# Miniprotein binders against q5uxb8: the designs that were tried, part 20

Target 1, 222 residues: q5uxb8
Amino acid sequence: MPDAVRRCPEDGFFEGDTCPVCDGAGTHILDGARRRQLSKFVSGALRHFPEDAGIEVDKAGWTGFDALRVAVERQYDWADAAALAGVIATDPKGRFERTGVGNEAGITTAGGRVRAAYGHSVDVTLDGTDDPVPATLYHGTAPRNVDSIREAGLKPMSRQTVHLSESAAAAREVGRRHAADPVVFVVDATAMQSDDRRIVKRGTETYTTDRVSPVYLSLLEK
Short names: E, the ipSAE of ESMFold2; O, the ipSAE of OpenDDE; V2, 0.75 times the mean of E and O plus 0.25 times the DockQ between their complexes.

## First folded at step 15 (miniprotein)

Design Dr24 (at its last look DockQ between E and O 0.81; V2 from the best seeds 0.00; counts 0 for: pae E 2.3 > 1.5, pTM E .786 < .8)
Fold by ESMFold2, look of step 15:
Formats: C-alpha cells, sequence, structure tokens
Structure Dr24 (fold): chain B 222 residues (1-222), chain A 82 residues (1-82)
C-alpha cells in the first residue's frame, strides 16, 4: 500500500508521516488507497485515454493542470486540486512531469502543464533528458516473441517508444506478466549510443528509445 | 459474477426507462512497464461516455463501472421525475 500524501504549508507535498524539511505533520491529503486509485486514473488518462477522460494532450504529451483537475474531480467525488498536485509531486516512480510553475511544482495546486513521463499509447513525442544511461539495459518478454525480436528487433508496438529496464530482475518481472517462464534480452546500450541511437531515462528506472535493432540484442543465459 | 451481471442488467433496464439506447461496455487491459497492470472499463450509451473505471482485475473494474453508470442514470431519472 503506498504511503499517505500530506502537505506542509511551507514545503509542499510529501509522503509519510512527517515533512522531510521541517519534521511537521502537515495536513492529510490522501490515504494510500486513494493515492493509488488517483495515480492509476491520471496515468491512464495521460497515456491511453485522454479524450475519454475529458482532456487533450499535445504532441509533446502535455495537458493543462487545471483541465486535468476538472477531469479528476468529475471522476472522483473526493478528488480536488490538492489531491491531484499531491499525487503528481510525490510519485515514487517518476510517472509524471509538471512544467510551467517554476520551483513551485511540489507546492502549487494550480497552473502549469502535466504529462506522463513514459508509457504512452497515444501519439506523442517526448523531449530528452541528460540523465546518464547504463552501458547495459534489459527487456523482458514472453518466449513466443523471441523469434520475432531476434529477426526484427524491439519495436514500440502499441506504445510510442520501446521501454527498457535498468536490471535483469526488473526485466524478468515485466516478462512474468506475459509468461510464466519469461525471456530476458540484454541490450547493448553503449553500442547503441556509439551509433547515435538515442536512449532517454524516464522515471526512476525506465529507459526509452525508438527501436532496438537486432545487432544490439542478445539473450540472457539465465 | 452474478452480482456484476445483475448490476449490468439493472443498468440496461434503467437506460430503457429513460428512453436511452442499450449501454455498451468496452474493456481494455494495459500492462504498464512501470510494474503495474490496470483494467479500463468504459460504459457508453448512444455513443456518449457515461462512466469509466480503473481496476486491478476485470470483475472489479466492471463492477465499479456499472455502479458509477447506475449512479449517473439514477440522478438523471430523479431530475426527470421532478
Amino acid sequence: as target 1 above (222 residues)
Amino acid sequence: SKRIKELEELLKELAEKLGLPEPELEIKVWFEFDGEVFVYVKVEIGGERIAIAIGDDVEEARRYAAEEALRKLEEKLKEEEK
């Protein structure tokens, strides 16, 4: 269960019992269950069904914070601007990005724009970041996909980009959702970058690229 | 399962009482790369979105969507009976 979201009047939103800056208790915003529920709806709306949620995302994936606020208030009687801002500000996986509010992103409950950091199935192009890229990345999948991937490489399929994991363990976990005995591909990210292929960190442990040619792929032995 | 089908049938009956087309449910599942799976259910009536629900499994999401759609149609019925 995720931690509750609380709000410090001076320091903004935080998770857990006490503000990490001032040690105060702050004001309760959301319990863990509602935090999880709202995060799922916001993720889905930004990644997969913006029109159904009543928002529009631009070509870079952005929607207005205030428009998103209206959508979440329509969806849940208990949701408000503070709940939305808190979910965005405290997300442990870096699922959301907020801009247009300067250094106030962890505090303000109005204004600016919001997007999902990764996972889009709608047609968007995200700008890059300068975060370092590990030499080796991983992709977990079902055994039935192995021959196709060996021949054609990794493609975004129903997503806008290929998503890669930072560890073999994470990749296996992803693959287990598709098969009981998943296969992990090893991705030579160093070689890709040497060939001017762009790889971008999204969130805390996810990396994206437009395609991985077979030359960069090998199977993890174990 | 029986409870969910009862909710969906009640939804159909209430839509008919309001003179609306039969409700349609659309179910989609996404396996998010960040380690979560979620199930999306949308209820439409006459091409209009009445409710959407997100859940961790299909039966939960169907139940939530049916309950939300029922709530909205019951509100609409009360308004018409005024």
Scores: ipSAE 0.422, ipTM 0.785, lowest interface PAE 2.3, mean pLDDT 86
Fold by OpenDDE base, look of step 15:
Structure Dr24 (fold): chain B 222 residues (1-222), chain A 82 residues (1-82)
Amino acid sequence: as target 1 above (222 residues)
Amino acid sequence: SKRIKELEELLKELAEKLGLPEPELEIKVWFEFDGEVFVYVKVEIGGERIAIAIGDDVEEARRYAAEEALRKLEEKLKEEEK
């Protein structure tokens, strides 16, 4: 289970028992279970079912924080602005982006815009970032997909983009959801970029691209 | 599960009592890139969303969606009896 979300009155939202800035106890906002549940709903609303969630997502994936707050309050009687702000501010994988609240993003419970950083099935166009892309990236999948990938490469399926992992370990974890013994493809990101194939960092460990041709792929030898 | 079937049957019966169309269940499963399974369940009646459930397990999500939908219909029934 994820750690609880707490709020320091001076330093904002944090996970765990003590504020990482001042070592204060803070105020309890959400337990780990509710944190996980709310994070899932918010992720789903922003990525997959905004209309059903009762929010509007613009072409860049943004929705208003206040609109999203209303949506989560309708979904869960225990959810409020602090819960939502806390989930967004403490997400360990960088699933969410919040803007329009200045340096108080970790404290404020009103205003600004929110979007998912990656993983959209709805039609959005995310802006590019200047974050450096590693020379090598990875893709985890089931063994049954190897031949198809060798032939046709990686293509978006239920998502708008192909998602790549920063490490082989992370890729294996992604692949484990599909098979007990996942395989990992190595992606030559340098070659892709040299061929004007765009790769963009999203979140802490995730990179996205439109597709990966087989020419850039090799199977990681176990 | 037996419990889910019972809940869905109750939901159907209650919708009938209210003169509403038969409830429709939509189930979608996404695999999140971080390795988690995302289950989405929607209960719809006459094109109107009645309940949404989010979870990691299809059975759990179906159960929650049915329970939530039942609660809403029960509230509606109470209002009409007034």
Scores: ipSAE 0.483, ipTM 0.796, lowest interface PAE 1.3, mean pLDDT 89
ESMFold2 (binder alone), look of step 15: mean pLDDT 77; pTM 0.713

Design Dr25 (at its last look DockQ between E and O 0.59; V2 from the best seeds 0.00; counts 0 for: pae E 2.9 > 1.5, pTM E .788 < .8)
Fold by ESMFold2, look of step 15:
Structure Dr25 (fold): chain B 222 residues (1-222), chain A 82 residues (1-82)
Amino acid sequence: as target 1 above (222 residues)
Amino acid sequence: SKRIKELEELLKELAEKLGLPEPELEIKVWFEWDGEVFVYVKVEIGGERIAIAIGDDVEEARRYAAEEALRKLEEKLKEEEK
């Protein structure tokens, strides 16, 4: 089944062929290919090249939804407010956050602010949430990185923070994009929090921290 | 590839025909923690952004950026010849 985005007049944006709330067909907004293309542009603009995309992000990473709409309409002749709102509302990885529209974030095509939930290379400081942190988190990587990680731990490298996955499967998928036979580190998040290390949820399955000392790391699959 | 070089040369020729500075292409690549690759190509003429392309592949992004820039300059040429 394709990853198309559709819109229910009563229930808002959804993916797939029928609204999960009312079973109605809704209105077609984007096919899967355009959804992927638009989400990639929006991610890049918010994380890496806001000025070149024609938007400004503040110190907390926010830009106006309406300003972002103008930028995507300039970039793609098929894009509009509904396409942008739909990509944000249905993102399966929680890559985008939207605020300033109350309970209407999954419905409205105007107003509010938007930011990337993670992945910034531009200098931003994200406020945290109080969402619970699992006892165990995971980090997927290429086998060539194992020795350095065991010696020095996990560090942000070119990003502002270390990114961790909620599950071993998610970490393995991330690692597979870098190597055919990835390795997964297990992160003892309970021990980290007991030692006053801060871990924050930054998407549906992503968590961030400033670094992970080797004492909290072990290999999942040797 | 040969096609991309032909597109970039045509872009240079069209800019010159319009009396504009030579086009400048900037290519950047980001590797995300989650395995995504962002390839970014920007075309500028005289400090003005003419086209941006983003994708997973350098050749594809360069081609798209050159084609978009050409389309914009062709529109400008048609307007001036009216």
Scores: ipSAE 0.339, ipTM 0.739, lowest interface PAE 2.9, mean pLDDT 84
Fold by OpenDDE base, look of step 15:
Formats: sequence, C-alpha cells, structure tokens
Structure Dr25 (fold): chain B 222 residues (1-222), chain A 82 residues (1-82)
Amino acid sequence: as target 1 above (222 residues)
Amino acid sequence: SKRIKELEELLKELAEKLGLPEPELEIKVWFEWDGEVFVYVKVEIGGERIAIAIGDDVEEARRYAAEEALRKLEEKLKEEEK
C-alpha cells in the first residue's frame, strides 16, 4: 500500500512520517488505502468518466478544484478538501496537475484548476511542454500485437495518445497487463523529433505522442 | 460471489418495490499506464446513475456499487413512505 498522506502546517502535504522540509510530524490526512482509493477515483473522473463523477472537463482537461471536491465528497463520506489536495500534491507518478493556487499549491484546500497529466480516454488536447525527451523510449505490449505494430505502428486505441515509457523495465510492466511475457519495442525518439513528430513528457516516466510509425520501432531482443 | 448475487437481487427487489426499472450494471476494466488495474462499476436505473464504484478488483467494486445503490434506494423508499 502507498504511504499515508500527512500535512505540515508550514510546508504542506507530504507522504511518510516526517515532513521532508522541517522534519515535523504534521497531521494525518489519509491512510494508504484511502489515498489509493481517492487517487483512483480522481484519476478516473479526470480521464474517463467526468460526467459520471459529476464534473465537467474543458478542452484542455481542466476542472475546477472546488467542483472536483464536491464530486469526491459525494463519492466518499470520508473525503474532504484536505484529502483531495493531499492526494493531488503527493502523487508519486505525476498523475495530476494543479494550477491557479499560487505558491501555496501544497497547502491550499480551495481554488484553482486540476487535470490529469496523461492517460485520457475523453477528448482533450493537452498543452505541450518543453521537457527534454530521451533519445530512446519504450513501449510494452503483448507478443500477439507484434505483427500489427510492425505493419501499422503504434496508434491510440482506448486513449487519446500513444503512451511511451522511459525504461524497458517500465515498458515491461505496462505490457504485463496484456500478457505474462510482454515484448518491448524500442522507439527512436530522436529520429521522430527530427521528423517533427512531437513527443511530450507527461508523468514521471510517461511520454505521449499521437502515433509512432513502424520506421521508428524496433523490437528489443531478450 | 454469493454475497454479490444477494445484494444484486435485493437491489432488483427494491427497485421493483419502488416501481423503478430493473437496475443495469456496467463494468469496465482497464489498465492504467502505471500498470495498475482500474475497475469501474456503474449502477443505473432508467438511465439515471445511482452509484459508481472504483477499485482494483471486480468483485469488490461490484459489491461496493451494489451496497451504495441499495442505500440510495432505501433512502428513496423512506421518503416515499413519509
């Protein structure tokens, strides 16, 4: 299970037993189980079922923090603004973005906008970032998909974009959802960028692109 | 599970008692890009969302959704009896 979420009155939300800034104990906000549950709901609401969650997401994927707060409070009797803010602020994979709260993003329990950073099935257009892209990226999949990928490349399926992993290990983990023995494609990100194919970093280990042509793909040999 | 079937039957019975359409269950399972399993369960009655459940396990999510839907229908029943 993930670590509990705590709040330092001075430094904001953190995971673990002590504030990473002042070494204070802070106050308990959520245990690991509720943190995980709330994170999943919020991720789903922002990515896949905003209407069912009771929120509206704009073309860029944004919803109001207060609207999202109302949605989580309706869903879980134990959820409140602090719980939501804490989940957003401490997400280890960078699943969430929050803006419009100034320098108090780690402390504020009201205002601003929230969106998912990646993984949308709803129709959104995320803005680009200037984050550096590694020369090589990876895509994990099932062995049964190899021929199709070699022929047609990587295309968005149930998501808006193709998702690429920063490491072969991460790609294998993604691929395990499809098969016990996943295969990994190597993506020549440098060549893609040279051909004006945009790749954008979205999460800690996640990169997104519209599609990957077979010319940029090679199978990672075991 | 036996418990889930019992809950879903109770939900059906309560909906009927309230003169509502038969509850419909929607289950979606997908994997997030971080490798986590995502289970979405929705209970609808007459096209209206009654409950949703999010989880990692289909049985757990179905159970939760059924329990939440039951609570809401029980509340509705109490309001109609007043």
Scores: ipSAE 0.492, ipTM 0.795, lowest interface PAE 1.2, mean pLDDT 89
ESMFold2 (binder alone), look of step 15: mean pLDDT 77; pTM 0.712

Design Dr26 (at its last look DockQ between E and O 0.81; V2 from the best seeds 0.00; counts 0 for: pae E 2.6 > 1.5, pTM E .798 < .8)
Fold by ESMFold2, look of step 15:
Structure Dr26 (fold): chain B 222 residues (1-222), chain A 82 residues (1-82)
Amino acid sequence: as target 1 above (222 residues)
Amino acid sequence: SKRIKELEELLKELAEKLGLPEPELEIKVWFEDYGEVFVYVKVEIGGERIAIAIGDDVEEARRYAAEEALRKLEEKLKEEEK
């Protein structure tokens, strides 16, 4: 269960009991259960169903913070601007980006734009990055998918891009939603980049690419 | 499962009583990159969104969506009977 979200008047939103900047207690904004619930709705609205949520996402993935606030207030009677700002500011997985409010992104409850950093199934184009890419990345899946992936490689399917994990452990966690005993593919990212395949870092431990041909894939031994 | 089907049948009955089209239920599932399952359930009546439920389990999300839709239609029925 995630920690509660609190707000320091000087330093903005934080999770846990004390502000990491001033050690003050702040004021309570959301408990962990509501934080998780709101995070999931916001993530889904930005990635998968913006129109149904009542927002417009531009070609770079951005929507207005104030429009998103209206959407969350319509969805949950307990949600408000502080709840939304807090969820965005404290997300431990780097799922959200906020711009147009300068250095006040972790403090202000109005203005600017918000987008998901990754995971879109809607048609968006995110800016590229120069962040280094590990030589090896990973993909977790159900055993029933192994033959198909060996033959055809990894495709985005329901998402816009293929998502790869920084570690085998992270890939196994992803795979466990599909099967009790997931299989992990090892991805030769160095070879992909040598062949001019684009791989970009998104969020904390996630990387994306448009596809992974079978020649870059091998199975991880247990 | 049985509870969910009972809720969905009650929703259909209430929509009919209000003179509305049959509810339509759309279910989508995504697998998120941090190991979370994302389940999205939408209930529409006559092309209008009545309820959206988000969850990590299909049965739970269906139940939440049906309950929210029922709540909204029950309030509509009460208002019309005033």
Scores: ipSAE 0.347, ipTM 0.739, lowest interface PAE 2.6, mean pLDDT 84
Fold by OpenDDE base, look of step 15:
Structure Dr26 (fold): chain B 222 residues (1-222), chain A 82 residues (1-82)
Amino acid sequence: as target 1 above (222 residues)
Amino acid sequence: SKRIKELEELLKELAEKLGLPEPELEIKVWFEDYGEVFVYVKVEIGGERIAIAIGDDVEEARRYAAEEALRKLEEKLKEEEK
């Protein structure tokens, strides 16, 4: 269970018991359970079912914060602007981006735009970033997919992009949802970039690309 | 589960009592980054969304969606009886 979300009147939203800036207690906003639930809903709304959630997402994945607020308030009677802002501001995986709120992004409960940083099934075009890409990335999958991947490489399935993990452990965790004994492919990100194949960091440990050719893939030996 | 079936049957019965189309359930599952499971359950009646449940367990989400849909239909029934 994630930690509770609190709000410092001066320093903004934080997780845990004390403000990481001033050590103040802040005000309680959400417990861990509601934080998790709201984060899931917001992620889903922005990535998978905006229409059902009652929001519109533009071509770049953006929706208005106020529109999203209305959607979450409709979904949960305990949700409000502070809850939404807190979930967005404290997400540990970097799932959300918020803009248009100036220096008060960590405090403001109105205005601006919000989008998911990655993981969309809806058709969006995300902008690039200048974040450094590791030399090696990883992709976790089921053993039954090995032959197909060796032949055709990695391609988007239900998502708009291929998702790559920063570590073999993270890749295995992804793969565990597909098989009891997942396999991990090693991705030569350096070679891909040398061949002008773009890889973009999106989440804390997530990298995305359009496709990975088999030439850049090798199976990680156990 | 037995409980889910009971809830879904109650939902059908209540919809019928209200003269509404049979409820339709949509269940989607996404495997998110970091190995997370995302479950989406929607209850729709006549093309109108009645309830959405989000979770990491299909049975739990399905149950919650049915319960929420039932609550909404019960409220509608009370309004019609006035």
Scores: ipSAE 0.475, ipTM 0.805, lowest interface PAE 1.1, mean pLDDT 89
ESMFold2 (binder alone), look of step 15: mean pLDDT 78; pTM 0.726

Design Dr27 (at its last look DockQ between E and O 0.80; V2 from the best seeds 0.00; counts 0 for: pae E 2.5 > 1.5, pTM E .786 < .8)
Fold by ESMFold2, look of step 15:
Structure Dr27 (fold): chain B 222 residues (1-222), chain A 82 residues (1-82)
Amino acid sequence: as target 1 above (222 residues)
Amino acid sequence: SKRIKELEELLKELAEKLGLPEPELEIKVWFEDLGEVFVYVKVEIGGERIAIAIGDDVEEARRYAAEEALRKLEEKLKEEEK
C-alpha cells in the first residue's frame, strides 16, 4: 500500500508522515488507498482513454491541469485539486510530467499542463531526453512469448513504444505479472545506439524505443 | 460472479424502466510498465458514458462499474419523480 500524501506549506507535497526537507508534519491530503486509486485513474486517462475520461490530449500528450482536475472530481467525490497535484508531485515512478508552472510544480494546485511520461496507447509523440542510457537493458516476459520474440524481436503491441527496464530485477518483476516463472531478455543497448537506434529514458526506471531487433536480444541465464 | 450478474440484470431492468437503451459494458486490460495490471470497465447507455471503473481485477472492476451505473440511474429516476 503506498504511503499517504501530505502537504508542507513551505516545501510542497510529500509522502509519509514528515516532510523530508523541514521535518514538519504538514497537512493530510490522501491516504494510501485513495492515492493508489487516483494515480491509476490519472494514468489511464492520460495513456489510454482520455476521451472517456473527459479530457483531450494533444499530439505531445499534454492536457490542461485544470481540465484533468475537473475529470478527477467527476470520477471521485473525494478528489480535488490538492489530491491531483499531490499524486502528480509524489509519484515514485515519474509517471507524470507537469509544465507551465515553473519551479512551483510540487506546490501549486492550479494551472499548467500534465502528461503521462510513458505507457501511451493513444497516438502521441514524446520528445526525447539527454539522460544517459545504460549499456544493458532488460525485458521481462512470459515463457510462451520467447519464440516469437527471438524470431521477430520486441514490438510495441498495444502501446506506442517498447518499454525496457534498467535492471534484471525490475524486468523480472514485470515478467511475474505475466507468468509465475518469467523469462528475462537482455538488451544490448550499446549496440542499438551504435546502430543509430534511439533509446530514451521515461520516468525514473523505464526506457523506451520503437523496436528491438532480435540481433540485440539474448536470454538471461540462471 | 453471481453478485455481478445480479447487478448487471438490475441495471438492465432500471434502464428499461426509464425508457433507455440496454446498457453496454466495455472491458479492456493493459499490462503497464513494471507489471502493473490496468483494468478498465465502461458502462454506456445510448452512447452516453454512465460509469467508468479502473482497477487491477476484472470482477471487482465490473462490480464497481455496475454499482456506479445503478447509483446514477437511481438518481435520474428520483429526479423524474419530483
Scores: ipSAE 0.385, ipTM 0.750, lowest interface PAE 2.5, mean pLDDT 85
Fold by OpenDDE base, look of step 15:
Structure Dr27 (fold): chain B 222 residues (1-222), chain A 82 residues (1-82)
Amino acid sequence: as target 1 above (222 residues)
Amino acid sequence: SKRIKELEELLKELAEKLGLPEPELEIKVWFEDLGEVFVYVKVEIGGERIAIAIGDDVEEARRYAAEEALRKLEEKLKEEEK
């Protein structure tokens, strides 16, 4: 289970038992179970079912924090502004972006806008980032998908983009969810970029692209 | 599962007793980052959202959605009986 979310009055939200800045205990906001549940709901609302969640997402994926707060409070009787702010601020995968709250984003429980950083199924256009793209990226999948990928490449399935991993290890971990013995494709990101195929870093270890043609793919030899 | 079917049947019966349209179940599945499964289950009655369940397992999410929808209809029934 994920660690609990706590709030330091001086340093803001943090995960675990001790503030990483001042070593204070802070105030308990959410246990690990509720943190996980709320994070899933918020991610889903922002990525997949905003209308059903009762929020509006603009073309860039943004919704108002207050609107999202109302949505989570409606879904869970234990959820509040602090819970929402805490989940957003402490997400280890960088799933969320929050703006309009100044330097107090780690403390503020009102105002600003929130979006998912990546992984949308709804039609959004995310801004590019200036983050460098590694020369080589990776994609983990089940062995049963190898032939299809060799033929047709990587295509978005339930999402708008293909997700690529920064390391072979991360890609294997992705693949393990689909098969006991996952395979890893190596993606020639340099060649893709040279051919004006856009790849964008999203989150901590995720890169996204519209599609990867087979010409850029090779199977990593075990 | 047998339990899910029982819950959905109870939900249907309760909706009927309340004079509501038959409950509709929508199930969507997405793959999240790193190959995680995201399950979304919605129960609607007459186009109105009654319950949403989120999870990583279809059966668990379906069960939860049915239980939550049932709870809400039971509350509505109690209000009408007053």
Scores: ipSAE 0.439, ipTM 0.794, lowest interface PAE 1.2, mean pLDDT 88
ESMFold2 (binder alone), look of step 15: mean pLDDT 78; pTM 0.725

Design L6 (at its last look DockQ between E and O 0.79; V2 from the best seeds 0.76)
Fold by ESMFold2, look of step 18:
Structure L6 (fold): chain B 222 residues (1-222), chain A 80 residues (1-80)
Amino acid sequence: as target 1 above (222 residues)
Amino acid sequence: SEEEKRIKELEELLKELAEELGLPEPELDIIVVNGKVYVFVEIDGWEIAWAVGSSVEEARRRAAEEALRKLEEELKELEK
């Protein structure tokens, strides 16, 4: 279950008990159960069923925040603008992008546009964003996967995107789920960006992309 | 019911296949939108499959089947 969403009067939405900026308690916005439920409706509406949700998405996947708010309030009598803004601002998987509100995206409960960052089944074309990306990223995996990755590259498989780590240590941590002695691939993110491949930062240490061709991969020798 | 037994069997197979792939147990979420039932299957917070149906049972079954298809394809790819 996700943490509750709270709101700091000065610093905006956060999850957990205390604002990470000012250490204040803030105001309660959503418990974890409602946060999860609302997140599923919002991501589903943006990715899969905008018409059933009562919204329209454009060719790049955007809908108006205020139009989405109306849909959310129609769907759940307990939901409001703060609940919607909070779910978007605190999403732990980087599911949402919000634009048209400048630096107020983590604070404002009105205005701008929203889209799902990935996972669409509707026909959209996401434009690239040139966010700062480390020159090198990493992918941790089980030894049994090495040959297939060297031949075919990194693919989303059953997931929606390829996940990359900011450091070899972080990648090894992720890889330990799959094996006691994980293998780490080194990803040439600079070359990928030079070839117009979209890499997006998701939270603190995680980056996502659609795929990584073998030409950008090498094994980390330790 | 027999339908519920079939759905539970599919969901158990899904859990077993995820375990075979070294993945966390799949989680299902169900919502109703515009009179339709949507079911999402997630692993570690990532959506691997979804389905829509006119009933909870129909949507659950379809979502579990799609999730199984996705994970079976992942297993085949890894064994090449």
Scores: ipSAE 0.804, ipTM 0.931, lowest interface PAE 0.7, mean pLDDT 87
Fold by OpenDDE base, fold request of step 18:
Order: C-alpha cells, then sequence, then structure tokens
Structure L6 (fold): chain B 222 residues (1-222), chain A 80 residues (1-80)
C-alpha cells in the first residue's frame, strides 16, 4: 500500500507524514488506499477508457485538468481537485504529465492540462522534440531504491519509460515527492547515445528513455 | 464455483511465473467505470496488463490471461 498524500501550505504535495522540505505535518489529502484507487482510475482514463470516464483526450493525449477533475468527482464522492492534483504530483512512476499551470504543478490545484506519459492503448502521439540531448542527465529517486538501481539499472516494464532530468536540482525535486532526502543518479547520456540508445526530450527539463543500464549510472555525491 | 476455481488457478500461475522471473508478486486492482468492470495487473507499480468485462469474474479472468501471455513472452525473450 502506498503512503498517504499530504499537502504543505508552503512546499506543496508530498507522500508520507512529514514534509520533506520544512519537516511540517501538512494537511491530509488522501490515505494510501484512496491514492492507489484514484491513481488507477486516472491512469486508466487517460490511457484506455477516456469515453467511459467522461473525458476527451486530444491527439497528443492531453485533457483539461478541470475536465478530469469533473470526471474523478463523478467517479468518487471523496475525490476533489486537491486529491487529483496530489496524485499527479506525487506519482512515483512518472505516469502523469501536467503543464499549463501558473505555478508549480506540485502546489497548484487548478488549471492546466494532464496526460499519461506512457502506456496508452488509445491512439495518441507522444513524440518529443528533436532537440539535442545534454551530455549528462540525472535521475532522482528515494534512497531505498539505490541498491536495486545499482544492480539492475533503471528498467521499467514494456511500454514504460524512464524519466530523466536536465539538472541535478530538477532530479532532486522529482525525488523530493517520494523521500525527505532524495538521491540523484548521474546518467552518461553521451555514452548511451553512442551505444545507439535513444533519449528523447519530452518537456522543458524532462527526457525519456526505455531503459538505463547500470554501466551508464553513477550516484551523485552529496 | 468452477469459474472461481479457474480464476484462482490463473492468478496462482501468474504469481508462480512472476516468481520464476524474479519479479515481485503481481497486484490486481478492480474499478467499475460507466457500468463496466476494469481490472489492472501491476508488478512493482508497473502496469503489465488490463482487461474489461461485464462482471468482476470475467474481467479478472481476462486480465490474468493477458498478464500471463505477456510474462510468457518476456520469458521467451530471456531464453534467447
Amino acid sequence: as target 1 above (222 residues)
Amino acid sequence: SEEEKRIKELEELLKELAEELGLPEPELDIIVVNGKVYVFVEIDGWEIAWAVGSSVEEARRRAAEEALRKLEEELKELEK
């Protein structure tokens, strides 16, 4: 069972009992069971059954946050904008993308658009830009995942993507959603590309790849 | 019932195959959307398979069968 979702008034959504930034308790948003349930519905709606969920997705997979909010509120009596925003912001597997908001996605509870990042059965095109990939990328994660990553690398299942960040700071921010003291792996993107491994830019600071072998990974020293 | 027994058999096979592959135990989630039953199979938080049906039993069966198929394909790739 996943950890509960809480919201710090200053630092935004986080999982667990303590804000990873200020050590405050924050406000309870969702318990672990409801978090899992809502995440499953939202991912399914965006990937597989938008019509049944009562939403429309465009050719790039996007739906309006408000439209999705209405859908989750219709599905569950206990769901609201904060619940939806919290699930999106704290997802450990990078299932969701949210853009077009006036502030940080981890804080805002309204506006913008949302899509699933991968795993679609509906016909969508998620192709990124042809922008050059930096020589070095980063991956933020919880300390509990370090040993597994060292052994097996970043290896999502079929049709799943690994999300990489342009900077160590951005990677830490991703990891902060899941741990008070996130760790950052350094990814040798140059070596990956030299070995014909594809890396695609998806957003301002986000890159994706199918898999990262341990040979391309090193732990960033604090 | 025979249907219930069949579902249990499929889910056990799925568990055994995951173990053989060195994977965490599969997890199933069931949701009802617009009168249809959707079942999702995940391993370590990654979606492996999903199915839709008119009943929980039908959807569970279909999801388990699809998950088994995908894991069997993965096993074949590892054996090459």
Scores: ipSAE 0.735, ipTM 0.907, lowest interface PAE 0.6, mean pLDDT 87
ESMFold2, look of step 15: ipSAE 0.781; ipTM 0.927
ESMFold2 (binder alone), look of step 15: mean pLDDT 82; pTM 0.782
OpenDDE base, look of step 15: ipSAE 0.731; ipTM 0.911
ESMFold2, look of step 17: ipSAE 0.799; ipTM 0.926
ESMFold2 (binder alone), look of step 17: mean pLDDT 82; pTM 0.784
OpenDDE base, look of step 17: ipSAE 0.715; ipTM 0.903
ESMFold2, fold request of step 18: ipSAE 0.726, 0.776, 0.792; ipTM 0.908, 0.922, 0.929
ESMFold2 (binder alone), fold request of step 18: mean pLDDT 83, 83, 83; pTM 0.783, 0.784, 0.789
OpenDDE base, fold request of step 18: ipSAE 0.728, 0.719; ipTM 0.912, 0.904
ESMFold2 (binder alone), look of step 18: mean pLDDT 83; pTM 0.787
OpenDDE base, look of step 18: ipSAE 0.698; ipTM 0.900

